# Designs tried in a protein design chat: VH-VL binders against Non-structural maintenance of chromosomes element 1 (nse1). Part 37

Target 1, 232 residues: Non-structural maintenance of chromosomes element 1 (nse1), of Schizosaccharomyces pombe (q53ek2)
Amino acid sequence: MEKERQDGLSDKHKFILQYIMCRTAGVDNEQVRELVQEQYGETATVEDVINELNNSLHNFDFKIKRVQDQLDGRLTLHFQNLSGDPVSQMATPYPPVQIELMRKIIEWIMKCDDYQYSLTTLQIQKLSRKEMGLAPSVIESHLHTFERDGWLRQREGIWTFTNHALAELDAYLHNEYESNLYECNACREIVIAGYVCDCGYCLHVYCCKHLAHVNCINCNTPWANATVIGRW
Below, E stands for the ipSAE of ESMFold2; O stands for the ipSAE of ESMFold2 at other seeds; V2 stands for 0.75 times the mean of E and O plus 0.25 times the DockQ between their complexes.

## First folded at step 17 (VH-VL; framework fv_ciduvectamig_arm2)

Design f4 (from b6 with heavy chain S31Q; at its last look DockQ between E and O 0.53; V2 from the best seeds 0.00; counts 0 for: pae O 5.0 > 2)
Fold by ESMFold2, look of step 19:
Structure f4 (fold): chain C 232 residues (1-232), chain A 125 residues (1-125), chain B 110 residues (1-110)
Amino acid sequence: as target 1 above (232 residues)
Amino acid sequence: QVQLQQSGPRLVRPSQTLSLTCAISGDSVSQDSAAWSWIRQSPSRGLEWLGRTYYRHKWYNDYAVSVKSRITVNPDTSRNQFTLQLNSVTPEDTALYYCARGYEYTSGSYPFDYWGQGTLVTVSS
Amino acid sequence: QSALTQPASVSGSPGQSITISCTGTSSDVGAWNYVSWYQQHPDKAPKVLLYDVSNRPSGVSSRFSGSKSGNTASLTISGLQAEDQADYHCSSYTTSYTLVFGGGTKLTVL
C-alpha cells in the first residue's frame, strides 16, 4: 500500500520529502536518519532514501543537497530549486529593492578585503547608503528578514552566508565570482571558513581534521602559517 | 538500492583500446556526494585503483599515475552511466575490472560502498 | 608491488581478536586520515568495513575497529567468527590526490 504509488514515490518517501521541504534553512541529517529508521527500519539508510528522492526530483529540476558545515562538519539536508536565477528563487517573496540589496550583499561579501567573507552591520549600512541610498534603519529591518528566512547569519553584528545560502548560491557564486572564491582541496566546496596556504592549497576548518601532517601537503610549509579565511 | 551493472568485451587484442561501461540504478552519476571509479584486480598485483569521474560544480577526473597517459573515464548523464577507456593495452592489463561508487560520508573521503559484478578482461592475441 | 604493505596471511581461532596492519609512507597513510578497509569473500566484490581510519558504515558489525599511528593503520576484528574468513584490503589517498591499495591479507579462521 505505501509503495509503488502512481507518481513513483511511496507515501513514506513523500513524508520524508515534506519534512525536509518545510524546513527551509535545512534539517539535521541525523534527525532525518532517525525518521528514516522509524519509517523503514533500523537498517535503512538516509543516503538511500535521499538518493531515491533525488532520482524523482531531478526530472522536475529539484534536489536535496547534503551540506557539511565548514567548522564542525555537521551534515544538513536542503531542498533546492535548480531552475531559474538562484537569487530570484531564494528571494521570491521580496520586493525588487530587497532582491537588489541581497545581490549587493552577496557581492560585498565575496569581494571583502582580507579574506573575511563577512561584513559588519556598519559596513553593510555604509555600503548600502553609498550604493543604494538606503537608511540604516531600513538595512537593519532587511537584515532581520534575511536572518529570519535563513539566508544570512550573524554573530555580534558580523554577517555571512548560512549553509542554506551557500547551497542555493553555489552555481551563482562559481559563475559570477570565480576570481574571488576559494575551493577546498579535500571536498571541492566553496570555502568561507578555513585556511589557505601561500601556495594556494585550501581547506575548510573541518577538513583540516583529515590532514595527518602539521605542514601543507602541497608545499610542505607549516600549516599553522596559512592565511585564515572567514571570521569564526 | 544502488546497483552497478557492467558491460563490455572480455577479450581485447594487444595495442587496442579496452572499453567498459557501468550502468547505474538507484543513484545519479551527476549526484554531488559520490565519485565513480574503475578498479581492477589480478592475482599478481591485487587491487589497483585506475581513476574516477565526479561532479561537484563541474566534472572532475583523477587518474592513477601508472595509467594516466592511457586512461579516460567519462560520465554519460543521459544514460546514467560511466565508461572506462584504456588505450594501448598489453597482456599486463589482463584483470578482473570493477566499477565502484565512492560515497562521501565525510568531506574528501570516498570509500567504495557499491561495486559492479566485475568483468574479467583478457588481453591476448 | 602494492604501495601499502599488509601481512600476506593471518589466522586466529573463533572468539579471539586479531589485528591486520597496513603500512605506507608519509605520502599516503601518513598524509591524510583517509584510510579505508574492505572485506572480500571468494568470488565476490569487496565490501567496505571502515573509512577515515576508524568510522564504521551503517550495517557493519561493531566487532570491526580501526586505528592509525604515523604511517601504519590497523584493522582489529574482535570475537572472530567463521564468517570472517576472507581477504582484507586497506586503501589510502596519496598526496597527489590518487588512491592506493595494500596487497591484501588472507584471514583464516581455525
Scores: ipSAE 0.606, ipTM 0.822, lowest interface PAE 2.1, mean pLDDT 88
Fold by ESMFold2 at other seeds, look of step 17:
Parts: sequence; structure tokens; C-alpha cells
Structure f4 (fold): chain C 232 residues (1-232), chain A 125 residues (1-125), chain B 110 residues (1-110)
Amino acid sequence: as target 1 above (232 residues)
Amino acid sequence: QVQLQQSGPRLVRPSQTLSLTCAISGDSVSQDSAAWSWIRQSPSRGLEWLGRTYYRHKWYNDYAVSVKSRITVNPDTSRNQFTLQLNSVTPEDTALYYCARGYEYTSGSYPFDYWGQGTLVTVSS
Amino acid sequence: QSALTQPASVSGSPGQSITISCTGTSSDVGAWNYVSWYQQHPDKAPKVLLYDVSNRPSGVSSRFSGSKSGNTASLTISGLQAEDQADYHCSSYTTSYTLVFGGGTKLTVL
């Protein structure tokens, strides 16, 4: 049925890979599960197909990462390039000033006050004028581009990272913003929507659904007193 | 598709180090949805989780309190395997040893979906 | 001795439902909803039946269901079949985010 090739991938595997690659902001795991079952039969699992793809992709410095949304737990699949600087990789279509703006927005989000890990459009415009000399109309255009390309998301003018951006930027954020990071104690992933106890124990919003009691697991103080991370 | 193949000695002398290897096929030891564990089984204690290694943004290890002072679990990415070292063994360490993959279906949960064939290790003189 | 308490054995007739308990403490079963159940046939490695208390992996029969109340989790097997004769193990994460297992339960199908 499926013939092997030098890259170790069948034609059906390559079809699944193309489906995921064409959706640069990520694709719902359940949509890919349905596609896998249509291509391979109802007993086929998305986990096995993705694992086989990743075994081959690793030789080319690519992978497919499964990401759980920090708020609602929805699973998405994201195609990633493991090589080079992740900001420079996203920057292939962008001029140098737009690359620098993305680096600054990352910095401003990671260093913003009050655990917000998000910025308003006005905050970005003010900081961009102060630190880069950019006009507000230029910022609006660049933010639209970053949203279109799946790097930033906004709600009511409040901007933060997409799940795709968090996956791509993981190493960069750990290397450049180590002192500004919160990590989830359940899953080890960066928290921009969650809770942190005064003792430092931290969980994503969705990961908190797995707690069986109302106190912090680490220090036994009331979890209700934990500091909210993010604006959600 | 994923297979875990164990190897290592079946007889170990008291006070020596127990060393076992788990070779992975059909998956990568560094894949970021899995964690790689050693689990043993004996009539007196049943199943006992010993420890794990896994990669996210760096390598992590977690060890059971009962063996924490004696255990090391290491990945080997070049050979696509992971190992158990258990120091200063006694006859109480006689057990059937398994390696297992834990897969994160939801954040923070790692049910063991693939197991090695098991290695019966006897600690005696 | 195991950290989680299971009955040593249970039995049932074909077609019946049986329930296996797994009792821990507020530092394990009572801390997280990360309880898993495993089936083990003689001379074979365990096979996962349930995770996160009640979730079934793909390919596991809907005859297997799970629940938890406080420090006690339960596995229920409905429509008991001869092939269900096996050992059953529970596991839970602890407050230290380590794993503990129950002592195991031998199910005999009469």
C-alpha cells in the first residue's frame, strides 16, 4: 500500500505534513485526527502519524509540536523550524525595522508590569515612539502583519503571543528573559495565562483544572490568593 | 510502531551498580510530548516507579524518594536510548524492571502507553 | 509496601460489572486528578486503560470506566469477559510530582 522513500515518508504522511504546514498559525489536533482516520482508517492514531513524521523531520531540523492552549486546553499542532534564530526565521518576509520591532515587542511583553504579559495598542505605540521613533500609523500596519502571520493575537486592543509564537520562541525566551519567566509546574511550559503562588508554584489556567483541592500543592496556602498571570 | 527494547545483566552482586539500557525505535528520546521512565515489579512491593528523564526546553529528571540517593536516569540522544543506574543494590532491589514511555495526552499527565519487555534482575551473591 | 491501597483480589461472573478501588492520601490521589489504571496479563507488561481518572486512550473498550471521590479512585469493568482476567494497577502523581502505584488487584472471572 504505502511505499517507503529515502526520506522514510509515505505519500499519505506527506499529505498530512502538507496539511499542517499550510496552516502556519497551527491546526486543531481533532481536525488532523479526522484527516488521519480518513486517510488510514478509523483505527489509525494522530499520535503515531505525527511521531513518524517527527522521526523523519528531525533529520532536516524541523518538527511538529503539539501545544495545549493555556486557557481552554484545546490541542493544536504547529510546524516548527528548529534551526537558526526564531525571530530571524519569521522575519524572512519582513524588513529590518519590522524585525527590530518584533524583538522590542517581545521585550516589552516579557518585562511589562503587574504580571500582564500583554500590551495595549496604545502602549506599543508609545514605547515604539520613545524607543524606535516610529509613528503610530506604522505600528498599526506592523501589528496587523504580525496578527495576520500568526505571531501576535489581540482581544479588544490587548496584544500578546499566539501559541505558535510561544512554541517558536521557547528557546529564545528562556535564553533572553530567564528572570522574567514563569513556568508551569505541571507541564514545564511558559505561563502567560495562569496563576503563581507567593511560594513560586505556578500553573496555567487550564492546568489548574487538574488540582483536586483548594490549596497550593507546594506550600498549602489558599490557592485563591495566588497572583493572576496574564489578561484573559 | 514505538518499541522499547531492554538490555542489561540479569545478575548483580550486592553493593554493586545495577545498569540497564532501553533502546527506543519509532520515537525520539528527545521528543517533547514524552517522558521516559523506569518501573520495577516485585511480589513484596508490586509496581514501583523509580524515575524518569525527559526533554522540554532542557533535560529534566524526577526520581522516587525511596531511591533518590542511589538512582540516575540518563538520556543518550546519539543512540536514541535511556539508561538506569541504581547504586549500592541489595537483595531488596531484586525485581522485574521495565522501561516505559509516558505520553502527555493532557498537560502534566504522562500515562505509560509503551513498555519494554521486562528484565528480571536478581541481586545475590 | 505500596503507597496506594487496592484490594488483593476481586471476582465476578461473565456479564457482571465489578469495581476495583484505589485509596491514597491528600498527598497523591487527593492532590491531583492524575490517576491512571493499567491491566496486566500474566508474563506481559502492563497496558494503560485509563488516565486522568476517567479518560480512555484510543482503542480501549468503553466497558472500562473510572471515577474518583476524595482520596479514592475506582475502576469499573462492565460486561465482564474471560479476557478481563488479569492484574489491575492504579497509579497517581504526588504533591512532589512523583508517581506511586497501588499494590495491584487480581481479577478472577468465574
Scores: ipSAE 0.637, ipTM 0.835, lowest interface PAE 2.0, mean pLDDT 88
ESMFold2, look of step 17: ipSAE 0.496; ipTM 0.792
ESMFold2 (binder alone), look of step 17: mean pLDDT 92; pTM 0.944
ESMFold2, fold request of step 18: ipSAE 0.511, 0.529, 0.479; ipTM 0.794, 0.801, 0.783
ESMFold2 (binder alone), fold request of step 18: mean pLDDT 92, 92, 92; pTM 0.947, 0.945, 0.947
ESMFold2 at other seeds, fold request of step 18: ipSAE 0.372, 0.484, 0.476; ipTM 0.741, 0.788, 0.784
ESMFold2, look of step 18: ipSAE 0.570; ipTM 0.811
ESMFold2 (binder alone), look of step 18: mean pLDDT 91; pTM 0.939
ESMFold2 at other seeds, look of step 18: ipSAE 0.535; ipTM 0.801
ESMFold2 (binder alone), look of step 19: mean pLDDT 92; pTM 0.940
ESMFold2 at other seeds, look of step 19: ipSAE 0.326; ipTM 0.716

Design f5 (from b6 with heavy chain K58R; at its last look DockQ between E and O 0.75; V2 from the best seeds 0.00; counts 0 for: pae E 3.1 > 2)
Fold by ESMFold2, look of step 17:
Structure f5 (fold): chain C 232 residues (1-232), chain A 125 residues (1-125), chain B 110 residues (1-110)
Amino acid sequence: as target 1 above (232 residues)
Amino acid sequence: QVQLQQSGPRLVRPSQTLSLTCAISGDSVSSDSAAWSWIRQSPSRGLEWLGRTYYRHRWYNDYAVSVKSRITVNPDTSRNQFTLQLNSVTPEDTALYYCARGYEYTSGSYPFDYWGQGTLVTVSS
Amino acid sequence: QSALTQPASVSGSPGQSITISCTGTSSDVGAWNYVSWYQQHPDKAPKVLLYDVSNRPSGVSSRFSGSKSGNTASLTISGLQAEDQADYHCSSYTTSYTLVFGGGTKLTVL
């Protein structure tokens, strides 16, 4: 073996960690896999390296979380600080008004009608004016900042959480919005893009890709009858 | 590197409880990318998955239908271990017992990438 | 009896390709695409070769490939080598989201 023996993290592990840390909105798992193979050889796995990093990071209240995209299944890696308030951590560089707007957007997304888990630009503008008195130009500036920093994404004016935001907010959403969230029955992660059967069985779009059977596993009704979660 | 070290008795009398322990090094039993299973192997039935425990936002268990009424798989976070309890054993429970880590390469899929050394358990009076 | 049917044995000469079948029902192999294959040498624990029908973990030779049609999954080993002599097991999830294995196939390299 050409592997280094260290009681802590090797220089190669530290390089991988720094690569991930510098990409605050997340990094593609395949890019990290290539780096791992370059540093450790072709037989090294990204899964083992991340696991070793997490064993060390746990002592300092940090972790690297692996997130699977709910639509296409692409994996990204996200460095997280587990200490303190997740929303405060997300919003550390922002003025208090932007932090409060982010808390409100989270609430509005989680409490959306009709399983949408997303807001239109107009909905954000109306709610922000009604609840916070914010002018349209201020709202547009804040939304631009949240998109740039990787907290929100939009398609055709429909805004929702990024994978990075979902990773950072996981504990917060479970603690504050337990009655408003759905979890995937295959992987147990929060669903904002997926399907839910009338019986409550729920799958991400990507997790449903692996279902070969056309009926709900829990209640045997046709899966085609499941309610769509999210707008995608 | 992940290692799984099994311990427990190799002889159990019928109607008693089979209890095995799997100690984990190099990973956490509460890892959100892993699930922790017990699998047994016998000449007559081959490999048989018994059940698993895993943590996401809370602890989950899944058990094979054939043993669901008799099995418990428990984590022990303070010792970084997980255990098998199989009640009311019969000679048909004689097998080589493995613990295994399932790694979630794909959401909801837990192929077994690390296995314990195996414990041959005989149920006999 | 295992839930999934595999041939008890299969043989091949070095350099040949061989295929091992794993047949279940619409309640297991046909229900999910979560089919895995494991190689087991004598007196050793199984080692994963494939997951999700056809995906290879890092470090597994590209000589191992997998496919599925309906209720039957297949493991193909190309360029057979002496080291491939082992037992091979398939697994699948069921409609109740439990895991079942095949009975195993002993591969002999002639």
Scores: ipSAE 0.462, ipTM 0.772, lowest interface PAE 3.1, mean pLDDT 87
Fold by ESMFold2 at other seeds, look of step 17:
Parts: structure tokens; C-alpha cells; sequence
Structure f5 (fold): chain C 232 residues (1-232), chain A 125 residues (1-125), chain B 110 residues (1-110)
């Protein structure tokens, strides 16, 4: 490693950092691995480079977080701002009405019945009219803005958090919605797509793929009988 | 480059507490991609995982059933270290003790990619 | 005694392939695909060779490969070299999400 004079970050480290920072929705871990190997040689690892970046970034209240996508299992890297209120940081460019709508959508997702951790466009429209007096056309516009900016994602009109939003909101969700969330027993991360057994044992969809047994490993009840978390 | 440096006494009397420290450089004990374990090795029992500590949204501990009544593994964020405390030791606790980083290459999987140099601890009067 | 059964020793000639087995139960090797393999040279700490049955960390030779069937995982070393002479340990997660190791296998390169 060639250490530069200013921040202890080399030009190669700065290139990797800029690549990640320019991609708000996150970057594929394997794409960054290829860049690391190109810049540092075939023996270099993403893990070591990200660790070195994070040691420097922490002094400025930033970090790069590695997140596994709960729907497709891909690893992505996300640049995070550790300062301030996470919801306000997510919604910084938005008018107050949009910030309030984002807080409500978070609440509605976390408190939705039947383990869904997702809402249809129609559900959001109905709730926002009831609780905020907003017209459906206005909601459609706001949802597309949240999707464009990488805070919400949808599949066939079913909306939930992006990887970036989950990373930014992790502490907030634990503090504000502790009684409404599920935690994976394998990796301890929040579950919005997975399974929970009647005994309370909970796994992400992607953690279940490592299970070689067809029954819940805690109580030996068939895993096929577990309650599905999320819509995936 | 991640490096783990162990320290602690090499001789402990029976019934006393075994205390070891593992200092971390090149990573944080509070890393949300790592878990920090103690593992021991003896000729009669081979490698034996004892327990771990790690941070996700709070600190977690997992302990091997064989020692869970006697073991504590604590992080020390201010010194970037983690410790092993094993109470009421007997000569059966004589072993080479390692600290190790488990890295989450895959969610929920923590293979040990960095190990300390090892500390041989003898329990005898 | 160790929770996972490995042969005490195996041997092979340079250039050959050998396989080391690691047999557990439905409560460990048979429960999760979180099986790892470690190489340990004399007086050194173990070094990870494989995780999740068959995945190699960066810097580990492709001569090391892994597989699992039922309650038995296997490490295969192809193209044996003198440097491969070492102890080899398997590990697995249990149903309570704790870790267990095999008893270790001494590989001798003839």
C-alpha cells in the first residue's frame, strides 16, 4: 500500500470510494471486487479495502455498509451518513409533506398486519388519504420520487424498503419499532423477507438457503409450516 | 491487514479465573461484518470453540454448552479488544487458547479468517 | 471427544488427490451448509481453506475443493504438494447455532 500525505487514503482508495459514493442505491459487491483486483492486484480483497476506507471514514461520521438483499441474496455496498436523524437524512431534499409521508410509510410498513412488511400502491393511497388527506395522484408522484431516489422499491405495485433504506434506518427501526420487527436468528439482521416458526425462530429467505434440514432447527417442526414474512 | 494480538497469564491455579485479552488492529470489535471468538486446542480434545461476542444492533454472545456456566466473552470498544473470562478452572482447562475473527462472507456464516498467535495456558497448583 | 468424526490420518503421493471425510449428525453437518475446513501446520494457527462446504476465500488454491452429502462433508486436495503436509480440521454449526470441530486429520505427503 502507498500511503498519501493528506488523509492516509491513496489515489486507488479514493477511486474505490468515489465509485461507491456515486451510486446511491448501492453497488454490487462483485463489481467492487473486480475494481479492487484491477487497482491492487489479484490477491487484494474487497474486505480489506473496505475496512481501510471505514477506518478513515469513521472520523467524518460516514461508513460503507455491506448489505445482503433479502429478495435476491446479492451483496451490495452502501455509503452511509452516520450523523443526524436517519429519516431526515433520507428525506433531506423533500418538502415537509413528503418527509411526513415517508415517516408514515415507514410506520405503515412496520405495523402492517399479517407479516407483510410491504404495502400495495392502493393501500398507501388509502392510508395517506385517511391519515393525511392526500389525493391518490399526489401519492403516485411521491412514490415514484421515493423509488427514483432509492428509498423504496416496488415489484408489481408492492412497495417495501430498499437495501439502502434498511441500512440507513437500522437503528431507527430498532428504537421505534422494536415490538414490530423480526430478527434473523442466524445473522441478527432485520427480516422483511423470510420465515418465522411458531416457536419464534426466524430466518431470512437467503439464510434458509443454507439450511440442509427440512424442519425448523429449534423445534423440529416442518419449516414448510412456518409463517412467511414479507411478499417475495 | 487485520491482526489479533493475545495477552494474558500462562499459569493459572485451579478454582481461579482464566482471563485472556485479544487486541484487534485493522478492524473494529464492533464491526457488523465480524464475530469474535475464543477457541482452544489440546491433544486430548483437539479444537474446541468456546464462545463469541459480536455487535449487530446490540451485543450478542453465544457460548458452547460445555462451558456456558463459567464463560464470559466481553468486548471493549474503547481499547478495541475482546476478553475471555473462564471461571473455576481445572487442569482439564489446560490448552492452547486462540482468539479468532469470524468474517461474514455469507449471511450467518462466520469462518475464522484471522487468528491470534495462541496463548498456552497451564492450570496446575 | 470431538463432535465430528475425521480419520486420524491419511497419506498420498505428490501429484495425487486425496479426500478427507468429516462425519457428523443431523444436528450439525446435516443441519446447515455452514461447514468449514482449516489447514494447520505444526506450531501455527489454523488457516481457513473452505467455508459453506465448497467456497474458497481469496488466496486459497483451487486444488482444495469441498462437497457434502447427508451428514458427511469432504475435503479433496488435488495435485498434492509437500507443503500440504499438515493437520486438517472441519467445523460445522449445530442446530443451536453453536460451533463444533472434528478431531483433525494428519495428512502425510509421501
Amino acid sequence: as target 1 above (232 residues)
Amino acid sequence: QVQLQQSGPRLVRPSQTLSLTCAISGDSVSSDSAAWSWIRQSPSRGLEWLGRTYYRHRWYNDYAVSVKSRITVNPDTSRNQFTLQLNSVTPEDTALYYCARGYEYTSGSYPFDYWGQGTLVTVSS
Amino acid sequence: QSALTQPASVSGSPGQSITISCTGTSSDVGAWNYVSWYQQHPDKAPKVLLYDVSNRPSGVSSRFSGSKSGNTASLTISGLQAEDQADYHCSSYTTSYTLVFGGGTKLTVL
Scores: ipSAE 0.563, ipTM 0.816, lowest interface PAE 2.3, mean pLDDT 87
ESMFold2 (binder alone), look of step 17: mean pLDDT 92; pTM 0.941

Design f6 (from b6 with heavy chain R56S H57T Y105S, light chain W32S Y97A; at its last look DockQ between E and O 0.08; V2 from the best seeds 0.00; counts 0 for: pae O 11.8 > 2, placed apart)
Fold by ESMFold2 at other seeds, look of step 17:
Structure f6 (fold): chain C 232 residues (1-232), chain A 125 residues (1-125), chain B 110 residues (1-110)
Amino acid sequence: as target 1 above (232 residues)
Amino acid sequence: QVQLQQSGPRLVRPSQTLSLTCAISGDSVSSDSAAWSWIRQSPSRGLEWLGRTYYSTKWYNDYAVSVKSRITVNPDTSRNQFTLQLNSVTPEDTALYYCARGYESTSGSYPFDYWGQGTLVTVSS
Amino acid sequence: QSALTQPASVSGSPGQSITISCTGTSSDVGASNYVSWYQQHPDKAPKVLLYDVSNRPSGVSSRFSGSKSGNTASLTISGLQAEDQADYHCSSYTTSATLVFGGGTKLTVL
């Protein structure tokens, strides 16, 4: 119950930072909330601790980013390096061919037709054969590694970015794929699961549900008529 | 039988855009078993692959790193052809230019089984 | 310079066998078996002789054979004939989603 006296970045702040850093695929906001309350008392908030960490981390080009899941709104926290090439950073432990495959998969996802922002396993295999000469079994192995390491996720063989990858790739996607991006008008984050109205107003699935509007607030057409972004 | 017929100017001035066309007979530019490439040849560099376009549920492109910032390869399904556009040319781009079909082998590679007749392009002021 | 290394020239007498090498790196020739060979006579477009290291397209003589070990692919021509006099080019896929060629080898039939 007691308010901990704080002189800035304390030893408890460093413990919280290490907890987040050690979970490279991201950490659930609720788990960090519980840890903050354990370390600082039941009245302490995640928001205050993270803001203080970010004030200190800014000087080193690092940041803890909150990511809202585009479908269910669940919050996760991700430690980011803002100064480097994100693809090179995320791919550091991989052989050169696997790094290039990740770079190609990012390109193929971002340049998908029909607003899909996702690829089937068969699409990845065919594109990889044409461009890189990689056998299907090699692709399956690489995709397993990307899934295990938290860069890609799949459902029924449909692959796209994880929330972790979106957080890490944010600057890269804006720099390299500006013309292929959709951003949510409610929260300003990249959309790979959501809706875009004919007028251009765009929302994540969760943001659209959270606003509880049946029609686009910009042009009044029903969201039921909007173009679906992503496969979800 | 598949035939590739090239057309385009033989003289281009520095800083202009080189534009070549490859017309396809006996196959479709949108064949999902083919990839359509431009390759050039010079005495100093030999054969040099420049880029390709291909259809796989949608259109894709790949370009050689050396020309990636200046090259565009476009399909034209209505005319059954594909084009090369190379911007900001210099005398180093003087070469014999070929179009070629890469056809999917049983192992998944795309060997160049049909080539155009070649177009010698000179970049000179 | 060309990405793959070939000898500039090779010669042989009719009836002999000769081998042309094509050396790359673990990022191209060494990365997969997607190596092809092309024959080019003067003033003509290249023609594919072999693909995927050793596969021969329909209509190509069985005198042409290929192999690969590590980062080096080889084209072997047995029973040399006068019409084999030409330039020979190798190509490979790269791990960078591109294709690269060797510098070419001029074969002279003595």
Scores: ipSAE 0.000, ipTM 0.521, lowest interface PAE 11.8, mean pLDDT 86
Fold by ESMFold2, look of step 17:
Structure f6 (fold): chain C 232 residues (1-232), chain A 125 residues (1-125), chain B 110 residues (1-110)
Amino acid sequence: as target 1 above (232 residues)
Amino acid sequence: QVQLQQSGPRLVRPSQTLSLTCAISGDSVSSDSAAWSWIRQSPSRGLEWLGRTYYSTKWYNDYAVSVKSRITVNPDTSRNQFTLQLNSVTPEDTALYYCARGYESTSGSYPFDYWGQGTLVTVSS
Amino acid sequence: QSALTQPASVSGSPGQSITISCTGTSSDVGASNYVSWYQQHPDKAPKVLLYDVSNRPSGVSSRFSGSKSGNTASLTISGLQAEDQADYHCSSYTTSATLVFGGGTKLTVL
């Protein structure tokens, strides 16, 4: 890579940064890899460029995070603001009541029983009535907005975090929900779809499949007997 | 379909605890779609909701402010029932007591679609 | 005194329509779409007649309808019949996730 002035990033780095920033829900790692190789040559890696960007971005409380999908391993890149309260920042265009609902949904997901890390639409409605007094039509409207904007995803009425939300909430979840948090022992990221062994060793679905181990490396118990995390 | 069968004493002395049981058939006390309430009726106060229990992400309770310091509503999953305990009763607690199911769906909310048969409880020495 | 205000009694002749009011506050009827109506015949448990202001459960006659405006909910019974003679109760959720009832209305069919 070309030597740069102490005052800033190269034009090539700025181009890559702008590409990622313009795609707020995340950008496919392969698209960025192709762009990096076009700008820097076929031996250049996404990791090197992202590390160089992050060294500069750190001074301004920004970061680019690479996120692996917990089920299929697909990689995306996400631009993050590390300053302040991430829930308020991610929900800046929303009215205060909708921000409060997002905080409650995060709490309910993180504190749900039986390792589900997900909520049904009915569970959200019942808890919203109890804790916020909100009508079902208001809840439906707010959930639609969260899904449209890429903060929550659902399958047949079962709601959980998107990869984008996990990236934005990473520090918040570690700070506020440390005792409810599982982290993958292979990649050290938060687990909402995976397995946890009785001994505490934990893997994402994809990391378990990718490592191709039949048994837990810590206690030799079969992964088939492990507790399932998430609904997937 | 769903049936609620009440049991418990019909006479309770002042200052004692009133304890009633509601046995459920045709549904589960831990059903994600249900909430389980106690309601009483007297000539002077009409219908009065006392409290409920339900399972969602965990067990929850809600109690009427007027009785919150004296009431407990507990589920019993092994017997598929729920109970009312009302402490320190007075003659003003004399009433016809009902248990009732609330049904919750994404399309609507039935606060009380099934009721028990009622238990007339008298508080007297 | 109940948290919600209903008339103590109302009467009507067969075939007529009558309306029973249920007035609360901005913290219950005014804030909530969880308004329900119950019919209670003598010596029987109440039976749900309407839920969510205006919805009828399966098996409830279309002669029963409901509405809400501001802090007041209304039950209308059209085409009065002798079997409609009963007590009628309204209920609403509050902003504190509790539930309150009206004092009840005794309907007499003449």
Scores: ipSAE 0.011, ipTM 0.567, lowest interface PAE 9.0, mean pLDDT 86
ESMFold2 (binder alone), look of step 17: mean pLDDT 93; pTM 0.948

